# Ledger of designs, part 30: VHH binders against Probable ATP-dependent RNA helicase DDX59 (DDX59)

Target 1, 164 residues: Probable ATP-dependent RNA helicase DDX59 (DDX59), of Homo sapiens (Human) (q5t1v6r416to579)
Amino acid sequence: NVRQIILWVEDPAKKKKLFEILNDKKLFKPPVLVFVDCKLGADLLSEAVQKITGLKSISIHSEKSQIERKNILKGLLEGDYEVVVSTGVLGRGLDLISVRLVVNFDMPSSMDEYVHQIGRVGRLGQNGTAITFINNNSKRLFWDIAKRVKPTGSILPPQLLNSP
Below, E stands for the ipSAE of ESMFold2; O stands for the ipSAE of OpenDDE; V2 stands for 0.75 times the mean of E and O plus 0.25 times the DockQ between their complexes.

## First folded at step 15 (VHH; framework vhh_8emy_2)

Design v03 (from s08 with S52R S57D; at its last look DockQ between E and O 0.77; V2 from the best seeds 0.00; counts 0 for: unsure alone 62.5 < 65)
Fold by ESMFold2, look of step 15:
Formats: C-alpha cells, structure tokens, sequence
Structure v03 (fold): chain B 164 residues (1-164), chain A 124 residues (1-124)
C-alpha cells in the first residue's frame, strides 16, 4: 500500500532533489505532503516551491491558527494546493488526510514519527509513495530504516548499507 | 549557463498589440516557472506575469489582467507574452526571468536570471 523510497541526499542538495521529484511525471501525484523539521523552514521551502516550479504551495505549522489549518486542509481536499509543507507536529493534525505522495525532506528524529508521516499515504484504496531524504545526520536510525524498507524490495542507498 | 533572450518589442500606438518572445537555454525549461518583469525609466522593476513549468497555472498583475496573456512552448523552450490594448503606461523594457536557488537548505537565493530585455514603447 505504501512504496517506501529512501534517497541519500546531503542537506545542500535537498531542494534540487525535491524539485526533481515534483517535476517527475511518474512520481508527482498531487496533493503532496512535504515534511520539514522547523516552522521557518516550512515557510521558506513552500515559497521556494511556488517560485521555482509554479505549483500552488502553502505551509502548515504551529504558528498557523487552528482556523487557518482547517482552511488549508479544506483547500487541500478541494485542489487549491498541490504541495503542503508541514512540520511534524502539525503534520499529525493531517492524520485524517490521505495523499498519494509524501516527501520527508527532513528525516524525522524517531521511527515512530517516520511511521506516522508515511501513514498519510495509501488510505482510501489508493496506492502511494513515501520518499525520504537521509544522510549521516540520521545515522542512528539506519538499522531501523533498513529493517522496515528491505522487505518491500526497494533499493536502499549504498551509503546507508555501508555504514558502520 | 542560463541564457534568456527577449525579442518582439517596438514602437506602437495606444490600443495596439505586440507579442514578445523569450528564447531560453542552459536549463531544463519545463521544470521552471517563468516570469515577465518590466521596468520603465527611473522606476523599479514591476512584476507582470508568471506561468508554471508545465504551462498551466498563470498569474497576472492587476494592471495587465485581461489585456496580457502569457504562454510557453516547452519543446522549443520559448516563453511568450501577448500584449493587447496597449497603453502608454505599458511602455518599458520587458524582461523574461526565472528564480534561482543556491545550496541553502530551504530558501531561494536573492538573485534571478533575466535577459537583456526588449523595449516596448506605446505613444501617440
């Protein structure tokens, strides 16, 4: 139900990789949820997505009011937004929403959060994809990531597999 | 290198039409939103219009909405601006542009790419 893709992406290359994903006709299935680890990062990345690609993008985080968050979620269901960039905390408020593509732009700090975030995909009988950017900053989770992803048949990055 | 070359400007009378073209090279054209920006003498740049990479969603400044139409041909890497019902206040150098980004984690860079511009002069 959830195709889990793990990509090795150093922090300076993350925006480029995201834009490649959003421009890939096979991968891009709006609406797309993009998870980041900070509020300002959500705002900045959402602006970058809109300006670079022209896609309708908006951010969700704790500085958005509950009314704003409800309106954004309503707009997502109505097709007003193609990309929503969220922090993990407010991303859990999206647990009633099913999408076809999730991008963990920043790897969450725990596997519990990872599972929650990828759980936004594949509800309502739709297949879906979760793409996660990983690098050495998430080294302590490599075993757990490999354990979860290997059974799905997805190719794991050699930098993860060759890690001590 | 990113290169943008505008053409199609000229001297016309009020109420006339012009079509501007912008030839793009040095990047994957269809991956980027494209913009038209204009600048009159002694004034700052004014954003005019934008179009998403795939050629769908378009946006216009209120001063040109209903009169100007942006389009693109991705196979030929060409951006267009159809300008109808031209007014003297539309006189400016018109630039095609795209945003750039650097290796910063989330943010755009402060620079954009634009061509040399094409002069549009509307006078009676």
Amino acid sequence: as target 1 above (164 residues)
Amino acid sequence: QVQLQESGGGLVQPGSSLRLSCAASGFTFSDYAMHWVRQAPGKGPEWVSSIRGSGGDTNYATSVKGRFSISRDNPSKTLYLQMNSLRPEDSAVYYCARYGYDSGRYELSTFDYRGQGTQVTVSS
Scores: ipSAE 0.568, ipTM 0.811, lowest interface PAE 1.2, mean pLDDT 87
Fold by OpenDDE, look of step 15:
Structure v03 (fold): chain B 164 residues (1-164), chain A 124 residues (1-124)
Amino acid sequence: as target 1 above (164 residues)
Amino acid sequence: QVQLQESGGGLVQPGSSLRLSCAASGFTFSDYAMHWVRQAPGKGPEWVSSIRGSGGDTNYATSVKGRFSISRDNPSKTLYLQMNSLRPEDSAVYYCARYGYDSGRYELSTFDYRGQGTQVTVSS
């Protein structure tokens, strides 16, 4: 079962919101996956997570070798990393059973990607949480996300419901 | 307002020990990793040590590893740096520092918050 939370977060406030989430004892369940839309962003945000929170963080994206990616994923599963900042590089067949929190820092490019990312939690009967940041710069999937989340009883931000 | 105030610096002889303190206020102390940085005359800032918000995990610059020990007391919102086996090259102004998160979408620029610093001079 995946608990979906949609948060209206403007771009300048995203980091602050992320750090609040990571510092929330009720939400933060390591290891945490944070999804971003660019490789450089993954690296920089991972570094920021380390510097701000002191959490063990690493990035994963297509510019890293297959060996590196495998080692990172292994480390994630073994508890070596508390936060993994990722682009959409993680394959659908990858079973990250230990992940209990996903944060879509950047809006997924499609509903398929959205479903793919949030599907990283709540597997094998485990409870998971997926938090997605949304704003005016990422309004393409507003209604699609609303349609998907609304039946679950999740609270949607007013900005999303009032968006044209 | 975020405030950091360092103390405990002084003039000491090589091989001696010194303990620095930093009093923090204006933010949830335990939510942030804290850092010590130092700056010697004519040199740029040098990172010295870091400790995660909850405590426990620590990191040190190679130059101070094995000699310095960072710790924190979250209830009193105090950061510490125990400096042992001090060397002349450790002479610098020592700052308690915290990164901010308001600048940029992904990256951090520099330490957004630091105190006035405390002078540490190691000389025979």
Scores: ipSAE 0.400, ipTM 0.730, lowest interface PAE 0.9, mean pLDDT 90
ESMFold2 (binder alone), look of step 15: mean pLDDT 78; pTM 0.803

Design v04 (from m01 with S52R S57D; at its last look DockQ between E and O 0.65; V2 from the best seeds 0.00; counts 0 for: pae E 4.8 > 2)
Fold by ESMFold2, look of step 15:
Structure v04 (fold): chain B 164 residues (1-164), chain A 123 residues (1-123)
Amino acid sequence: as target 1 above (164 residues)
Amino acid sequence: QVQLQESGGGLVQPGSSLRLSCAASGFTFSDYAMHWVRQAPGKGPEWVSSIRGSGGDTNYATSVKGRFSISRDNPSKTLYLQMNSLRPEDSAVYYCARYSYEWLPGSTSFDYRGQGTQVTVSS
């Protein structure tokens, strides 16, 4: 139901990789939810997405009111936004959103949050894809990620597999 | 190397039309939103219009909406600005522009633009 793709992406290359994904006609299926680790990063990345690609994008984080967050997520469902960039927990405000692609731009710090984030795709019988950027900064979770993703048949990065 | 080259400017009378072109090279043109920006003597740059990489969604500054039309031809890597009902206040050097993928939010500068093409509207 959810295709889990793990990509090895060093921090300086994350923006380039995201824009490649958003421009990939085969992979980009709006609406798209992008997870980052901090609220300033969410604002900045959302602005860059809009200016560089022209896609309709906005951010969600804790400095936005509950009403504002709910309206933004409703707008994502209704096509007002093609991309929403969110900090982790705060993306749980719309249980009925239909999201075709999730990008974990920053790997979450726990597997519980990882599962929550990828669980945003494929709802209501739709197929979906979750792409996660990983590098050595997330090495504490490599075993857990491999354990969860390997049974799905997805190819894991050699850099993750060859880590101690 | 990203290169942008504007053309099609000239001296025209108020109410006239002009069509500007911008030839692009050195990048995958269809992957990027493109912009027109203009600058009159002694003034800062003024954003005019933008168009999404696919050519679908367009946006315009209030001062030109309804008179200007942005378009693109992705196979030929060419951006256009159709300018109708020209006014003396539209006189400026017009630049086509894009942001780099490494652009830092908060910057007031476009990363890439050409040398520009002069549009002069004079009665």
Scores: ipSAE 0.174, ipTM 0.599, lowest interface PAE 4.8, mean pLDDT 83
Fold by OpenDDE, look of step 15:
Structure v04 (fold): chain B 164 residues (1-164), chain A 123 residues (1-123)
Amino acid sequence: as target 1 above (164 residues)
Amino acid sequence: QVQLQESGGGLVQPGSSLRLSCAASGFTFSDYAMHWVRQAPGKGPEWVSSIRGSGGDTNYATSVKGRFSISRDNPSKTLYLQMNSLRPEDSAVYYCARYSYEWLPGSTSFDYRGQGTQVTVSS
């Protein structure tokens, strides 16, 4: 079961919102996956997470070797990392059973990607939470997401409900 | 305005213990991870320890692991560093430090820190 939360977050406020989420005792369940759309962004955000929140964070993307990625994933599962900032490379084909919180820092490029990313939580009967940031620059998939989460009673941003 | 004020430093002998404190004001203390950094004469700043805003999760430099303990009291907005088994190489000015949400990636400097407190470990 995956609890889906859609938050309206303007681009300049995304980092702060992420840090608030990671500092929230009700939401933060390590390890946490944070999905971004840029490799460099993943590296920088991971560093920022460490410095701002004090959490052990690492980035994963296609520029890292396969061995590095495997080690990172192993570390994630073993509790070595509390936060993993990832591009879409982690969104497909991996079984990360221990993950209980996913944050889509950047909007996924497609509904397939969205489903794959949020599918990292709530496996094997475990409860998970997926938080997705949305704004005027990233609302293309909103209605598709809304249709998907509507039956679940998930939280949707009033900004989009009032102004479709 | 963000204010950080360190205290508790002093001159001590090797093997002794010291407890540093940092009084914070001007921001929501519990929303931020807090850090201890130190700087010895002729050396660059060295990160020592960090603790997340909610408390509980801590991290330490390899050089101080097992000897130092970071803690915080959010209601009183105070950060602590318990230093045990002190060594001469621990001698430095110790700073309480905080980053901002607007931190520029790649920066090695903290956005906010106090005036520091001198710790000298000598026989």
Scores: ipSAE 0.031, ipTM 0.402, lowest interface PAE 4.1, mean pLDDT 87
ESMFold2 (binder alone), look of step 15: mean pLDDT 82; pTM 0.829

Design v05 (from u03 with P108L; at its last look DockQ between E and O 0.93; V2 from the best seeds 0.00; counts 0 for: unsure alone 64.9 < 65)
Fold by ESMFold2, look of step 15:
Structure v05 (fold): chain B 164 residues (1-164), chain A 125 residues (1-125)
Amino acid sequence: as target 1 above (164 residues)
Amino acid sequence: QVQLQESGGGLVQPGSSLRLSCAASGFTFSDYAMHWVRQAPGKGPEWVSSIRGSGGDTNYATSVKGRFSISRDNPSKTLYLQMNSLRPEDSAVYYCARYGYDSGRYELSGTFDYRGQGTQVTVSS
């Protein structure tokens, strides 16, 4: 199973929260998958992770060639990357990588995508954690998020619960 | 507030060694990669070396690789640069530095946001 943590994080504070997670010895279990909503954002955030923390980071998105994606997969299997920043799809073959932590830096635009992204955790019977940053820009999904997360026992942000 | 203070520079002969220190305060030191950057008069800044927050992975500019060694002591919040086999072209003001990240959703500002006042290293005669 996947422990689903929902955090209220305004857009300007998202990088700070991500770096806190990556520096938290209890949460950080490399490799970590970080999802963003745009390709340029994946490239920029991956560079930021490396420069701020020194962790080995790479981006992956649909504009990467299949050869580049295969090289990224090889590097992940060999332990070359600790953080992978991606738009919603990691590419075929990345399912071979064991993952204990997913961070949805940007909340997906649909619950179907949310479920796919957190499904990258816990493969092969492993337990893991999915942390998702939300704010008012994702308000239309709040009820669906609450319905999925409440049964797990995780505390939901008051800002989500108090939203009209 | 973030404060960085370099020390250990001086005037030395070619082939000599120096060890630079940087005292850090105002932030959780072990959370950040730290960098050494140097600047000679009339030149732009030159990145020298970096070290991961935990102190594991290190990187060096090709001009100093094999001669310089970066290290850190996280309990004392101190960054070091051991400089061996010094050459006249190593003469510069040396800064310890880190990046900040308060300028955008994903990106960094593109320059080091935090550095000290520097320590002068002069390798001559």
Scores: ipSAE 0.578, ipTM 0.800, lowest interface PAE 1.1, mean pLDDT 86
Fold by OpenDDE, look of step 15:
Structure v05 (fold): chain B 164 residues (1-164), chain A 125 residues (1-125)
Amino acid sequence: as target 1 above (164 residues)
Amino acid sequence: QVQLQESGGGLVQPGSSLRLSCAASGFTFSDYAMHWVRQAPGKGPEWVSSIRGSGGDTNYATSVKGRFSISRDNPSKTLYLQMNSLRPEDSAVYYCARYGYDSGRYELSGTFDYRGQGTQVTVSS
């Protein structure tokens, strides 16, 4: 069971919104996965999360060795990291049952990727939340996402309803 | 406006203790990790200690570990640095600091974008 939340967030406001989410006691349930669309972004954002909030944060992407990635994931499951900023490097079928919050900081490139990323939560009957940032630069998948979340009764951003 | 104001510095003898305070305003204090940094004459800024927004997790530079203790009171928006067993090499201007993120897509705006005027700590016999 995945609660899907779509938020209209312009690019300059994304970091602020992320930090608000991470500081929201109702939303923040570590460990948290934050998805970005580039490796450098993952590293930089992870550092920002760590320095701004003091949360234990780390990045994961394809330029990290397989051993490093395995260790990071293990650490995530063991509670060593509270936030993991990731590109789409996490393979399908990876059991991250401890993850209860996913934030799509950047819009996924496809619905398959979207489903894959939000699928990191809500496994094995556990409740999870997936928050996705959308804006004028990333509204391509809006209708597909809207169709998917419609049955759940999720609220969509009025910005998209008025001017998709 | 983000404001940080340090206090509690002074001239003390080696081996003595001092407690610094920092009054914060202009932002949600508990949402941010806070830091102490110091700068001695002729030297660059040196990170001293950090504490997460919610409190609890603390980190210290090797040079002060075991002697200094960082703490915070979120309701009063105050940061503290308890300095014990002070040494002459601890002499510096001490700043309460916070990172900023108002620029860039992913990155921090810089290094400790927000800090006060500092408080002078002088350790001398």
Scores: ipSAE 0.873, ipTM 0.946, lowest interface PAE 0.4, mean pLDDT 93
ESMFold2 (binder alone), look of step 15: mean pLDDT 80; pTM 0.807

Design v06 (from u03 with T62D; at its last look DockQ between E and O 0.88; V2 from the best seeds 0.00; counts 0 for: unsure alone 63.0 < 65)
Fold by ESMFold2, look of step 15:
Structure v06 (fold): chain B 164 residues (1-164), chain A 125 residues (1-125)
Amino acid sequence: as target 1 above (164 residues)
Amino acid sequence: QVQLQESGGGLVQPGSSLRLSCAASGFTFSDYAMHWVRQAPGKGPEWVSSIRGSGGDTNYADSVKGRFSISRDNPSKTLYLQMNSLRPEDSAVYYCARYGYDSGRYEPSGTFDYRGQGTQVTVSS
């Protein structure tokens, strides 16, 4: 099963929170999947992770060729990458990877995407954690998020619970 | 406030060794990759070496591989650069540096946001 953590993080603070998570010895279990909502964002954030933390990071999105995706998958299996920053579309072969930590840096645009993204965690009987950053830009989904996460016993941000 | 202070530079002959130190304060040192950057007169900055926050992964510019060794001591918040087999082309001001948080949501820093005042290394007869 997947432990779902929801954090209230404003857009300018998202990088700092991500770096804190990646430096937390209890949370950081490489490789870590980080989801963003645009292709350029995946490239830029992957570079930022490498510059700030020194971790081996790569980006994945639909503008990468099938050969590049195959090489990235090979590198993941060989331990060459510790952080993968991706849009929500991982593609064939990469959909099969299983990790212990997912970070939704950007809240996906639908609950269907949310479910698919956290589904990368804890496969094959493993437990895992999915951490999702939200703020007012995701207000449309607050009720759906609360309904899914509240039964798990995880603490929800008061800004989400008090949203009008 | 973030503070970085380099020391250990000097005037030496070719083939000599020097060990540079950098004292860090004002941030959680072990969370950040640290870098050495050098700048010779009339030239732009040149990246020299890096080490991840935990100290387990190091990288070097081709021009210094096999001669320079980067290390860190996280309890004392100190970064080191051991420079062996020094050459005249190694002459430069050496800075310890780190990246900061950029203003954008995703953007990496375009430059080293934090560096010290530097320490001069001069390799000449």
Scores: ipSAE 0.584, ipTM 0.799, lowest interface PAE 1.1, mean pLDDT 86
Fold by OpenDDE, look of step 15:
Structure v06 (fold): chain B 164 residues (1-164), chain A 125 residues (1-125)
Amino acid sequence: as target 1 above (164 residues)
Amino acid sequence: QVQLQESGGGLVQPGSSLRLSCAASGFTFSDYAMHWVRQAPGKGPEWVSSIRGSGGDTNYADSVKGRFSISRDNPSKTLYLQMNSLRPEDSAVYYCARYGYDSGRYEPSGTFDYRGQGTQVTVSS
């Protein structure tokens, strides 16, 4: 069971919104997965999370060795990290049952990727929340997101509904 | 308005102890990691210690490990730095500091966006 929240967030406001989420006692349930669209972004955002909040944060992407990635995932499951900033490097079938919050900081490139990323929560009957940032740079997926989320009863941002 | 006000500095002898305080206002104190940084004359700023927003996890520069202790009281919005076994090289202006976030998508701010006026610590025999 995944609660999907779609937020209209312009790029300059994304960091602020992320930190609001991380500081929200109702939303923040570590460990948290934050998905970004580039490796450098993952590293920088993870650093920002750590510096601003003091939360244990780490990045994961394809330029990290397989051993490093395995260790990071193990650490995530064991509670060593409270925030993991990731590109779409996490494979399907990976059991991250401890993850209860996913934040799509950057809009996934496809609905398949979207489903894959939000699928990191709500496994094995557990409740999870997936928050997705969307804006004018994500027009390509407006209708697909609306179609998928609307049946769940989740509130969609007006900007999304009014967009052609 | 974000405000940070340091206090507790002074002139002390080597080996002595001093406790710095920082009063914070204008933001949700517990949401932010807080830091102590210091700057000695003729030197650049030096990071000293950090503590997470909720407290607990702390970090220290190697130069102060085992001697300094950072803590915070979130209800009173106060940051502390207990300095023990002070040395002359600890002499500096000590600042309470916090990072901010800019319009950039990913990167943290390059420097501490918020800091107080500082409090002078002088260690001398």
Scores: ipSAE 0.792, ipTM 0.901, lowest interface PAE 0.5, mean pLDDT 92
ESMFold2 (binder alone), look of step 15: mean pLDDT 79; pTM 0.806

Design v07 (at its last look DockQ between E and O 0.75; V2 from the best seeds 0.00; counts 0 for: pae E 2.002 > 2)
Fold by OpenDDE, look of step 16:
Structure v07 (fold): chain B 164 residues (1-164), chain A 124 residues (1-124)
Amino acid sequence: as target 1 above (164 residues)
Amino acid sequence: QVQLQESGGGLVQPGSSLRLSCAASGFTFSDYAMHWVRQAPGKGPEWVSSIRGSGGDTNYATSVKGRFSISRDNPSKTLYLQMNSLRPEDSAVYYCARYGYDSGRYEPSGFDYRGQGTQVTVSS
């Protein structure tokens, strides 16, 4: 079962919001997956997480070698990393059973990608949480996300509900 | 507002020891990793050491590893840097620093917060 949380977060406030989430004892359950929409973002955000919080963080994206990516994933499963910032390079079928929190730092490009990313938690009967940042720059999936999340009883941001 | 104030610097001979302190206020101290950075005349800033918010994990620049020790007391909101076996090349202004998160999404974070620094001079 996946608890879905949708937060209205403007781009300049995203890092701060992520920091707050990572410092929230009720939300932060390592290892955490943070999804971003670009490779540069993955590297920069992972570094920021390390420098701001001191958490063990690493990025994963397509420019990293297959061996490196495999080692990162292994490290995630073994508890070597508390935070993994990822582009959409994590293939379907990858069993990340230990992941209990997913943060969509950037809005997924499609509903399929959204479902795929949040599906990284709540597997095999485990409870998981998926937090998604949305704002005026990510309106494309507003209706689809609202339609998916509303029936779960989760609170939606007023900005999303008032969007035409 | 975030405030950091360094102290404990001075003039010492090579091989001696100093202990720097940093008093922090204006934020939840234990939630943040803290850093020491230094800047020598004519040189750019150099990262020296960092410590996790909980105080469990520490990191050091290669140039100071084995000689310097970073620690923190979260209840008093104080950061420390024990400097042993000091060398002339350690001479610099030392800053207590915290990373910020106000930069843009695709911009690197930096040492947005630091104090006025404390001068450390190692000379015979």
Scores: ipSAE 0.834, ipTM 0.924, lowest interface PAE 0.5, mean pLDDT 93
Fold by ESMFold2, look of step 16:
Structure v07 (fold): chain B 164 residues (1-164), chain A 124 residues (1-124)
Amino acid sequence: as target 1 above (164 residues)
Amino acid sequence: QVQLQESGGGLVQPGSSLRLSCAASGFTFSDYAMHWVRQAPGKGPEWVSSIRGSGGDTNYATSVKGRFSISRDNPSKTLYLQMNSLRPEDSAVYYCARYGYDSGRYEPSGFDYRGQGTQVTVSS
């Protein structure tokens, strides 16, 4: 019930690729959940999304108070935010939400986290898509990624398939 | 290459109106939020207004809210700033701008691809 797309994206190109996705009318179905690997990264990328595209964006992570998180999640459900940028470690409240598009801006550190993150898609009356950015920094997971994604029929990046 | 060309400035009296234009080329205009930024002599840049890439959602600095109106025409790649009830404090060179994404892994860049600007002078 989740279309899994793996894209080869070097770190300097990740923002450009994200903005291409957010501007693609066929892919962009708000709200969009974007996963990053650190709290400051969530804050900064959310700011970048808002400044560059003008989309309503907010971050959520462990340094947000419980009251702040509740207000952010309420706002997300009420349509106040089009993009939410989150760390993967604190999925509290996020485990209960469902979105139409997930972008793993940073590849999670384990396949268990990957499965958890993509499990947020596919519930809002439409098919869900999970797009994951990968490069050599996630080399230890390439076999596992290929094993999970090849059966879905998605084309894998040649850089992943040709890795030593 | 990204190019921005501002026009429409001039010398006007307080209370007058003026409409600025910005012609854009070299990038997919509709993908970017656009901004107006102004700079008076001897002062730092001051953000004035922004508009979402698709049009619609607009934001204004408190000093201009209710008096200025930002708009865009995506087919012609043109950004506008309608300035009503002009005051001497609005005198500045006005630039249109966009944010880039050339810095850091997550961070927005500062404003990029400013043109030469257009002078607005409000004087009795």
Scores: ipSAE 0.406, ipTM 0.706, lowest interface PAE 2.0, mean pLDDT 85
ESMFold2, look of step 15: ipSAE 0.317; ipTM 0.665
ESMFold2 (binder alone), look of step 15: mean pLDDT 82; pTM 0.835
OpenDDE, look of step 15: ipSAE 0.823; ipTM 0.915
ESMFold2 (binder alone), look of step 16: mean pLDDT 81; pTM 0.829

